# Designs tried in a protein design chat: VHH binders against Actin-related protein 2/3 complex subunit 2A (ARPC2A). Part 24

Target 1, 318 residues: Actin-related protein 2/3 complex subunit 2A (ARPC2A), of Arabidopsis thaliana (Mouse-ear cress) (q8lgi3)
Amino acid sequence: MILLQSHSRFLLQTLLTRAQNLDKAVELDYQWIEFDDVRYHVQVTMKNPNLLLLSVSLPNPPPEAMSFDGLPLGAIEAIKTTYGTGFQILDPPRDGFSLTLKLNFSKVRPDEELLTKLASIREVVMGAPLKIIFKHLASRTVAPELDRLVAIMHRPNETFFLVPQADKVTVAFPMRFKDSVDTILATSFLKEFVEARRAAALNTAPSCSWSPTAPQELEGAPKETLSANAGFVTFVIFPRHVEGKKLDRTVWNLSTFHAYVSYHVKFSEGFMHTRMRRRVESMIQALDQAKPLEKTRSMNNKSFKRLGLNEVNHTNSK
Key: E = the ipSAE of ESMFold2; O = the ipSAE of OpenDDE; V2 = 0.75 times the mean of E and O plus 0.25 times the DockQ between their complexes.

## First folded at step 12 (VHH; framework vhh_7nfr_2)

Design K3 (from J4 with K65E I107V; at its last look DockQ between E and O 0.04; V2 from the best seeds 0.00; counts 0 for: pae E 12.3 > 2, placed apart)
Fold by ESMFold2, look of step 12:
Structure K3 (fold): chain B 318 residues (1-318), chain A 122 residues (1-122)
Amino acid sequence: as target 1 above (318 residues)
Amino acid sequence: QVQLQESGGGLVQPGGSLRLSCAASGFTFSRYWMSWVRQAPGEGREWVSSISGSGGSTYYDDSVEGRFTIARDNVKNTLYLLMDSLKSDDTAVYYCTTKIRESGYYVYMDVWGQGTQVTVSS
C-alpha cells in the first residue's frame, strides 16, 4: 500500500550512495515516479560535486485547501524543524517540480538518520497542516488566521476536512469510490468499523461516526468536493489524542485513513474482516498509549478486548 | 494578464552597486516564492536568489552570497535585488521568475520577465 511507508526506499538508497562516495566526481540525473503520484529528481554535476539537488513533484493543494508560497500550510517550518541546517529550499522549484532542496555535503556530512528523514520529504510536507492544527489543539488554542474549515489533500480525490476549535478538532472524510461494487463494500465496511468502535466503548479512542450525508460542520465547502458515494466518516480529536508522541501517530493514521479503507475493500470480504480488526488495534495504539482494555462484553475479537480503560477515576463510564 | 517586468539594470564599474526591481501583476504576489536568475552571453541560465512569499526566507547562490540582497514589498507587488560589490562575472541579463499554481491542474506554470541587462566593465 503506497501510504503505509513514510520514506522512499529508492531515494534513500540514492542519497546514501552519494553520501558514501563524495570523493568520486560524478554526474547524476535521476528522475523517477513512485506509486503514480510523486516524481523525484536527483541531480549532481561535476561542476559542483558536493552539491545535490533534490526535487519533488507533489500533488498541488486543491482550490479549497490552505496554502502559503504554493506549498501546504506549515510546509517550510516542517522542513526546517525536521532537517535542521545544511540544506537550502529553492522557490520556485526547478523545472516544474513542487519543491527543490539544495544539499551541500561539504558543509554537513549527514548521517543515515537524517538521510532517512530526507527520504520522507513527501510525508513531512503533506502532513504539515495537520501538525500545526494538532500542535495548537494540544495547547488548547487555534492557529492564527486559520479558516473555520481546513481542506487537506494527501492524494487526488481524497480530500478530507478539519474543523479546528480550541478544545477539539473535528475531522471529516468524504468517502468516494469509482466502482459500484467497491462503493457497496466500502459502505458496509465503514458502518461495521464505526459500530465496532461504538460497541467496544473505547474510552481513550477518538469518537467516530458515519453518515450518508455531509455533516453540518462541512457547510461552506465547495459542493464538488463534498461528493461522496460511500458516506462521510467523522472523527473527533481531543488534546489527549495528540500529546507527546501521539501527535505523529495521529497525523499518520488520519493521513492514511482513506488508503486503509481502500486497501481492505480491494480484497475479499474475509480478508476485510481480518484487516479491520488489525487496523482498529493499530489506530488505537497510535492514538493512545493507554493501558490495554481489560473489560468488555460487546466484543468477540481479542484485539478489541485489549482496549478502552484508563486507570483514572471517571464518573462518565459507558 | 500575468506579467513580470524587470528594471534597474545598467552599466556600472567593478565594486559598484545596483538595485534591480521586478513589478508583478495578474496574480496573488504574496502567495508565491520569487527568484532571480541570470544569463551571461553564450551561457546557460544560472539561479541567483530566491525569497519566500512572506519574505521570511531568503536563499542565495554561493557566488553572490554576502554581496546581493533579495527583498520584496508585498504592498507594491515588487521584488528587488540589491547588488553590491559587483564583479565582471556578474555581467548578465537578470530575470525575475516564479511558478504559479494553475487552477484545475496539479502543476506549476513558469512565469518569466523579459530581463534587464547588468554590465560590469573596466
Scores: ipSAE 0.000, ipTM 0.205, lowest interface PAE 12.3, mean pLDDT 74
Fold by OpenDDE, look of step 12:
Structure K3 (fold): chain B 318 residues (1-318), chain A 122 residues (1-122)
Amino acid sequence: as target 1 above (318 residues)
Amino acid sequence: QVQLQESGGGLVQPGGSLRLSCAASGFTFSRYWMSWVRQAPGEGREWVSSISGSGGSTYYDDSVEGRFTIARDNVKNTLYLLMDSLKSDDTAVYYCTTKIRESGYYVYMDVWGQGTQVTVSS
């Protein structure tokens, strides 16, 4: 399972470097985009070397998803719980960003643990709705404020659905791919994935299923969200899957499921292309070898010496 | 054209009640979560309440919990905010807002009304 990193490596490195140089009056102003189009901005001014501003641009939640002030439901609470009192959420966030955090290093020691948590800000925010739902599941309750169907979007075109109940949570992933080849590869991969998990599920992992059509649990969802050319993957989460430390793991696995599938599809495509290329090369080589050596028949130009007729006449006169 | 139009704001005494309305047009109202957001003078926009498309789920900011009630009529394409036990701190311009799909599968746009003024003063 491609261990999708739980944090931004670049962000962590940036933060670690800054923490090591707190006494140095160096300005920091870094903006970058991650592979998933999340944008980060880290800023430290010379005037306030102990103040770090971290801004994050997250995908906007879909209209069917629960949101608070442009963030996923529970995001603010998740931030407060994760980072404690040493962080301030700026309202409004910096222009073009979904969230801006202010960290004061004079109030909070920037240890590796804290900085690692900070580098996981995307996961904290995006996983917040799932954490709420699963905390309730762990207690065999349903949050009263939740609708029957909860939509979550971590990336554009990657909306998935939860149906929270007291005894279980159903999680359904519509799988969409733009390319026809990708669609085929994805479909095959997902079928195998489900089969492999079923075989392994003799153990403690949530069960999963694949269907070409939307499961009944998604009744009421917008029709546009149910157009899945690579089918639907459904997980059923039970309280046992979200007990204690398992909760965060389950949240992570579900949150990164689309990325996981996409990665494997891309890998498969690459592999197929490489294999095809090798086959073609092999065929070309074989054809080149099969080309009959046109024996350059050196046409020995036998210069037919035209026996000149002229020599006959001279002999008769003696 | 996609539009949200707030109404029902006004001047009220502390402890009074108001009912805000938001008329929606130009989109399938019942499909979308709707929210109320307010902005006090000199302050940023503050989330107040949200309601699911079906109306089955409602959320409130802690500051208004127990005092405000969000509701919707999907037949009339109207969002409501019932405000009881109003306080001076509730003074703000109240906006109706939603995110709607603009194009494609997951291209959304924010839609805002013009806002309605609520003033709580003795």
Scores: ipSAE 0.011, ipTM 0.251, lowest interface PAE 9.2, mean pLDDT 83
ESMFold2 (binder alone), look of step 12: mean pLDDT 89; pTM 0.896

Design K4 (from F3 with Y59K A61D; at its last look DockQ between E and O 0.56; V2 from the best seeds 0.00; counts 0 for: pae E 10.4 > 2)
Fold by OpenDDE, look of step 12:
Structure K4 (fold): chain B 318 residues (1-318), chain A 121 residues (1-121)
Amino acid sequence: as target 1 above (318 residues)
Amino acid sequence: QVQLQESGGGLVQPGGSLRLSCAASGFTFSRYWMSWVRQAPGEGREWVSSISGSGGSTKYDDSVKGRFTIARDNVKNTLYLLMDSLKSDDTAVYYCTTKIREGDFIYMDVWGQGTQVTVSS
């Protein structure tokens, strides 16, 4: 199972390097974009070497998603819980960013654990709605402020839905792919995935199902969000799945589910291409072997000894 | 104070065009999704269109798709709705709206006063 990276490696490395050089009056100003279009900006000034500014650009949540100031539901609380008292959320964030955190290293020792958590800021923020909902589920309650249908968007066109209830939470993923081949591969993969999980049902894992049409639980969702060419995957989460340390695991699994599927589809596509190439190569080889050995007609160079005309003349003189 | 003010409504013939504007004040306009909602006489409020804070994403109701265009100017704190090929069924009061979070799980719905659009021959 390709462990989807839970944190930005580049961000972590940047933070570790800075932590090792805290005594050095080095200015830091790094901005980069990751593969999922999330932008990071890390700034440290010479005037304040103990202050680190981390800015993050997240996808804008859709109107149907529960958001506050462009952040997912519970994001602020999740940040406060994760990073403690040594940070400040800037309002407004830096221009062009969704979130800016100010970390004071004079108040908080930058150990590896803290820096790893910081490098996971995207997951912390994006997973916040799920954490809230599942915390309530663990206590067999529903947050009174939640809508019947909660939409979460981690990436553009990757909105999934939660239906929180006191005894269970239904999680539904509309699966969309741009390429027709990918769509076919994804559909097949998802069917197999669901079947494999059912067979393993002896496991404490949440049950899942696949349908070509939207589940009834998604009634009332915007029509544009219910288009799914690779069908719908639905998980049912029970309190037993979110007890104690299981909560974070469940949040992670659901948050990375679409990426997981996309990865496997891409892998399958690559495999198919390789196989096809091998087949073609094999066919070419077979055809080359079937080429009749052109019988090298041994041109028996019958050296026609041109009988040189010259020998005739000499005999007549005696 | 958070405020939305619609303008640009009026009387237009079928097939005509209108441009609605919504001026926003009292909040960081670029951070929020903005929406147009309309209410016809005797009917409930109907969602028309939405646009993301950056303007990079737009959504439309099927009834207006291909005819209406939502846009925004974050420098001017203004939301727009370009309405082309207007029909009699488009007759309604058009409202600009957004949801602003005031706290954890506390949302404030912000509405303008609306602007009347009448499509009549």
Scores: ipSAE 0.025, ipTM 0.338, lowest interface PAE 5.5, mean pLDDT 84
Fold by ESMFold2, look of step 12:
Structure K4 (fold): chain B 318 residues (1-318), chain A 121 residues (1-121)
Amino acid sequence: as target 1 above (318 residues)
Amino acid sequence: QVQLQESGGGLVQPGGSLRLSCAASGFTFSRYWMSWVRQAPGEGREWVSSISGSGGSTKYDDSVKGRFTIARDNVKNTLYLLMDSLKSDDTAVYYCTTKIREGDFIYMDVWGQGTQVTVSS
């Protein structure tokens, strides 16, 4: 697994710099995109130098996803509980954005911890639906007004589904990748991932499974959202998995699952391309010299499978 | 009072065209994804198309892709569905729908009354 930072470093630097220089007149108007899915806009005017407007453009959810006002389920409450009274949510947000927060530095001078949490606004907002559902699971209840099947979009093209019940939540990921190489690598990785977790699993880890077809729990989902070329991964989450401090860890692990798989597909693809190029070059060289290819490399196939399926922390740049 | 009202349905020959409208009131229209859903008699509801609040993102069911166009006018608070090359399988009641936050943890499914589209053979 890779360590993913939850906060935007540029946003944090901008917030810290502004908070440390409130006595200086400034005009800021910064826009940028991170992780190919979130656009940020920071504004400060000389007219109101203690006011900072932070706008965030989140991925547009498909119609089956739980969202309102352009925000995921529970996002507004998550913002209020995380950031407190020094932040105001603008209604409407700035044109073209999902959310705009107004920070008044003269009312609340936040410390670095709070500014770091503000720089993590993407994860606060996008994780809110999972957190609500799992808080209820920990209490053996179901959140009010939820459909039996809850669709959640955390990243573009990464819609996944929850079936919340009082004693468990079933979480299903339709896995889809852009091209056939990625699909093959992802499918192989997912099968090994599931088997490795089954072999190593104790009662403390959520069980998981892989299937080439949609599990029965997804009956009723829109057919287009069920398209997957790398199959479906299903986790079963029990109250013990979301008690206490485990709640945030479980939310994080599920929210980042597709990115985790994609990271390993990219690593495996790079390793395969490097070996394929070298093999072609060696074959051309052997043919030019009129010498037979001296050996077959079955062990190299094993290395590729280990690297692509079981080697999480390896870097194949050397 | 949140309300959606469809109009523009009718009887059309195969290959014909219709334009459906959905007037929205009682909420900030431009903030929400809007969808068209249809239901033939005795059948379940079938999602047809969706459009983002800004109108910049559209999605279509495969059965209508290339024939139907979803659009919105955020000044007039109106959702549209332009239907071309209509087939008998398109005969249904068409609804516009959305999900709207009523409270922090309360969501309301909003549906219009529907408009009948009939494609005669």
Scores: ipSAE 0.005, ipTM 0.345, lowest interface PAE 10.4, mean pLDDT 76
ESMFold2 (binder alone), look of step 12: mean pLDDT 88; pTM 0.893

Design K5 (from J4 with S52R I107V; at its last look DockQ between E and O 0.02; V2 from the best seeds 0.00; counts 0 for: pae E 14.0 > 2, framework grips, placed apart)
Fold by OpenDDE, look of step 12:
Structure K5 (fold): chain B 318 residues (1-318), chain A 122 residues (1-122)
Amino acid sequence: as target 1 above (318 residues)
Amino acid sequence: QVQLQESGGGLVQPGGSLRLSCAASGFTFSRYWMSWVRQAPGEGREWVSSIRGSGGSTYYDDSVKGRFTIARDNVKNTLYLLMDSLKSDDTAVYYCTTKIRESGYYVYMDVWGQGTQVTVSS
């Protein structure tokens, strides 16, 4: 499931290849765009083969999102915690990018773990606000720097909201789809999703609900941000959901929720189309098989004897 | 020096109106979100309203929704809170606050004003 990957495969491959060839004086200058419009730039010069520059372009935050200088709250701290002391954050970042990291492989061994972490830089940065909020939740506190309502955008038009409290965090997802069929499928899927979770709620998973209208917790948000043709999904996160190793899992699940829903909607649409096509084909085949029986009956009887006009010409020569 | 200075508080009757102002100095005002926070006697600080740097997005607590309007003038470096239909429960010290970046490593500092007293009483 490419959409649910926790790291950039291409970035990881690029980094692995570079790590295997550290002794080679090869210049590296790769720039590419991922499916979510995130841009990466990896640079290594011949002059400094142990120095790698990783630049990342993140989507512009929506008007409702709390963003500082193009980075999410806690992003710098998250980077420092994740990658340790073997990197430098460049300020300002490279032109056109939100973040530039300088790694020195002479100081830090480029093992697979580190490189995998680096390939997850987007998730580290974008998940930083959630991690902060949930760390505080785990301790039954609220981060003092947070507003009552926190908006987070991981992708364009996929903003979701958090209401952090000491005892719980409410997470609300406005669900938007461009296509009318997708909207219907999404709505049905989400209703089923919520019902399935309720039935399974014998488990330690966060409760969720669906509503066609914005939950009360989002009151006061701009109307433009509250438009959701496929309704709203709301999760309530408690301290028990973010204890120890559960914290990262919860962050990941929430961060990938939109992608998860979109994937299932697309899959459902594809399946329906395939099924409809097969039905139509089957009907056509049935019709084609039924046609020959009528033609064979009608051809037998009317032997129209074409009276050959040839007989008339013989008589008048004498 | 980074400073926020609130003004416009006072005594009003229930149903009355007030306009609070917050003068900002020492930072690029238009770049940052601004918020109003209030503290009633014996209670903790309560978020009231926020506005984006560009002025395009506004948020309100449910308790003040439809009654209060947050606005800003980026030319004058001033934040406003228009308070209509005031209630006794609105009695509090009102603070202007923001988070600004300190130079170098995306470190943010909280900035608070001294506050202005709003009293709603018959």
Scores: ipSAE 0.005, ipTM 0.266, lowest interface PAE 10.0, mean pLDDT 83
Fold by ESMFold2, look of step 12:
Structure K5 (fold): chain B 318 residues (1-318), chain A 122 residues (1-122)
Amino acid sequence: as target 1 above (318 residues)
Amino acid sequence: QVQLQESGGGLVQPGGSLRLSCAASGFTFSRYWMSWVRQAPGEGREWVSSIRGSGGSTYYDDSVKGRFTIARDNVKNTLYLLMDSLKSDDTAVYYCTTKIRESGYYVYMDVWGQGTQVTVSS
């Protein structure tokens, strides 16, 4: 369903570079923000050159979000399971951060595979609640500590909801965009996305639907979290979608759905802006030369549009 | 009134054992991570150990791992630190602390106890 980078490339490169240069005296103090929602801080001091502090700032969850101890439910267990020994969670985290890991390279020298998993820390932490819910679905149960309606906030303004039952989980995404162009493009994309999946009649893919209004399953959610201007997308997840290796794929696809839509919107917007810029530049050149530009219907535009449709349908049919 | 009160500190010989307690009141104790932090004379504060609200996951600094045990009693709202095989380097004022949410999960109030002195000498 989605083709996005699964790890922070800058974090991975920072970890790789440090692991390859442990014999060098180094003072590191890197802070950066990715995609306007996650802040990272990497610190290494010359006093303890084999120790690296990795801190992550997560968005403030709304009151309805499923969390324990200031982290998403299951986050601590997910970190321990995924990363193993040689890593320690600090409590409290460093000032201004949601999570701090202490990495001791003298005890464990991780290979590139483990460092890549460390660079995916955001996905590991933020996907943990979905994984718990879907593990119960796979065994046809509902976790006793869960409410009828569970809110997940993966990024600011990307809260979505789960309604877990023993035989299915309904997942609903309120889609909201701040820019009116983005809203129009997103709404069009979402309607076509749902229609393409329904027409394909894929038995192994979760069914989905789109509605301009909140589905009844979201009754009782705070009004502000149901604010949507591009409608609501609903998926129905059955045990077959989360059994075995499909569990992680389903968690990933749902966790990245809003980003997937946003990517499509930005691709479409960028293409439109590029065409407009080139037209303006061509007109400026024509005015300077006093010769009119002949606007020709381009096979490239039709080819690109057809390729885009074929690529989407081709990847969906796989 | 949110309060943390440590007790159980004292003077011990190297290799000895000591149990610190921290009584908590004024908040839902079982929902919050609790930590022990220590401060040696002339030094900054150093994290020692933490425990989840449920008591199921515990975390230790490398310098105390295997020697110290953190525990909590959510019925009595009390945090403990069992210290075994004490060394002179463990001499410090020990504080219990937590971060209590007042709004979002990442906006909180720091709560600290008064501290209890642990001295390991000989």
Scores: ipSAE 0.000, ipTM 0.151, lowest interface PAE 14.0, mean pLDDT 74
ESMFold2 (binder alone), look of step 12: mean pLDDT 88; pTM 0.893

Design K6 (from F3 with Y59R A61D K99M; at its last look DockQ between E and O 0.01; V2 from the best seeds 0.00; counts 0 for: pae E 16.0 > 2, placed apart)
Fold by OpenDDE, look of step 12:
Structure K6 (fold): chain B 318 residues (1-318), chain A 121 residues (1-121)
Amino acid sequence: as target 1 above (318 residues)
Amino acid sequence: QVQLQESGGGLVQPGGSLRLSCAASGFTFSRYWMSWVRQAPGEGREWVSSISGSGGSTRYDDSVKGRFTIARDNVKNTLYLLMDSLKSDDTAVYYCTTMIREGDFIYMDVWGQGTQVTVSS
């Protein structure tokens, strides 16, 4: 299973570099966009070289999702728990961003562990609803404030659903692809994925299923969110999957599931293209070999000198 | 202030019975599921039992099923655990716990101080 990166590599590198050069009064102002359309902005001013501002732009949660101030359910608590007292959440965030964190290096030693956690800010925030629900599941309880159906959006058009119960949590992923070829590849991949997991059922991993139609558990969801051209993948999470350190792992796996599928679809597409190219090349080579050697008809211009008939007549006279 | 306070623990012989109590304060008790969790020496925390806010739904770990009964009195804001047929393996600190909502989408874990249960001959 290709381990999807749990953090932004670029953000981590930026933070590590800054931490190594704290004594240097260098201004930092980096803004970039990741492959999932999340924007990061890191700022350090000359006036306050020990203060780092990290701003993050997250996708807007859908109306059906439980959110506060544009952040997912439990995001603020997740941040506070993960990063501790060395961080301040700015309210309001910087313009155009969903979240801005202020780090004071004079108060907190920027070790590799802390910086790695910071580089995982997206996962912390986006995984917060799952973490809350799974904490309840671990205790076989349900949060009274949560709806029967909880929608989570990690990316535009990538909404998935949770159905929390005391004994289990159902997680349903509508799978959508823009390209028709990708849709076919994804569908095939998902079927194989589910089959492979069933065969490995001796594993402590959550079971999953695939369906071309929305599972019954998604009854009541907005119709727009239930369109899935590559079907639905459903996981059933039990308390055993979220005990102790397993909780965070399960959160991560589910949070990155769509990205995982997309990666494999892209890889498969690439492989198919390469194979097709090789076939075409082979055919061209075969055709070139089959080109009949144009027999250079050496036009031996044998000038057939028409021996003129005329000379036969004369010799009879003497 | 949000608070949970356990009581009723003690030393009992195998096959004996105990009744644990947890007094809740500082939040709407009847709104939330309540749970008992135990921790044996050198072991991690283990879920024991949960009960819904109304008391209409109960859950038990397989190890205690048929022996333990979880109950609640919402008028007295008290959670109970009736423990029958106690075994040596039941020896642990027992905690009352819940997760409550504080403010806008803020959840807080609430734990008591725990009560010691020792089952020994």
Scores: ipSAE 0.712, ipTM 0.919, lowest interface PAE 0.6, mean pLDDT 86
Fold by ESMFold2, look of step 12:
Structure K6 (fold): chain B 318 residues (1-318), chain A 121 residues (1-121)
Amino acid sequence: as target 1 above (318 residues)
Amino acid sequence: QVQLQESGGGLVQPGGSLRLSCAASGFTFSRYWMSWVRQAPGEGREWVSSISGSGGSTRYDDSVKGRFTIARDNVKNTLYLLMDSLKSDDTAVYYCTTMIREGDFIYMDVWGQGTQVTVSS
């Protein structure tokens, strides 16, 4: 099984190391960018060794997205709900950042659970608009001030859309991939994904559909987004999907959907690079001749596996 | 616990036939697509065939089409691969595999231990 991680690996390690060594005088001043979308700054001074400043800079949202002072709608509330007490949100944040948290480890001795949540700050902040919308859905209402079509930019170039109503929220993902091989693999995967979910769906799972063209609900979206080359995936979310503990699960699953698809496409590419290249060539030839694309399933083992082709992880190096 | 267990492999002469079985447990078998995948010595894994949860849709790699038949028995929770006209190129370890739902959007890949098929003259 391969599961997507919600936290920054480097940020978590930094926080763990600091929390485990509070008795040592340390100077830290780390700045880095993860996945070309979030900049972090961690600062600890020897003058105040139990204080840690965590600053976050988020990518600029598209004009259609809801934002407040460079933060998504509901971000401050989500931070307070997730982390509780023992920190201070600085106003203003450090220059050049959207958000600065001041953590006093002498007042709060965080366990690993809290540190993992802190390392997930990107997902907490970027998931906040979904959480607001779905909290209202759970109450069979719609948040005031929302437009009919709400754009969510959880990651750059992966904008997806919500159409909130009191009794349901329609969620639509325009799927776009850079390469023609990726596009063909993604399209095949998405069709199979929807079919498998339909066949296996329990009464509690959100319904899911795929279409080669934009659903009517996306009328008014930027035309660039409507040119998606792997079609559109649509989920329908009802109040039962966002009640109780399901709220955070649903927010996470929707926020990570594009990454989930991208991971499976990259796995298929790695496999095709070695022994399965002939299948891709045959599928491309069939598509060029207007033949239907044959269904091909991904191949995995019970051990954890990662798609290694073209993967790049950011590291801070001296 | 979710498990898949293959059986029915063995040694057979070219042109012969074998019937592979895959016993499934720990999940609702009839809800999921099932697949056979094989791995020849020194080679990567190759998809062979897939069948829908109901059994109404089947797919085959071109190299086995017309010779192999995938089937399932949803009462016995068993997947089958009926292999006819076997060739030396069919020599491989055969695995059954599926993707089962763990969460609303997350699937888990499940594999058996495999069964050896050897075709030699």
Scores: ipSAE 0.000, ipTM 0.140, lowest interface PAE 16.0, mean pLDDT 74
ESMFold2 (binder alone), look of step 12: mean pLDDT 85; pTM 0.857

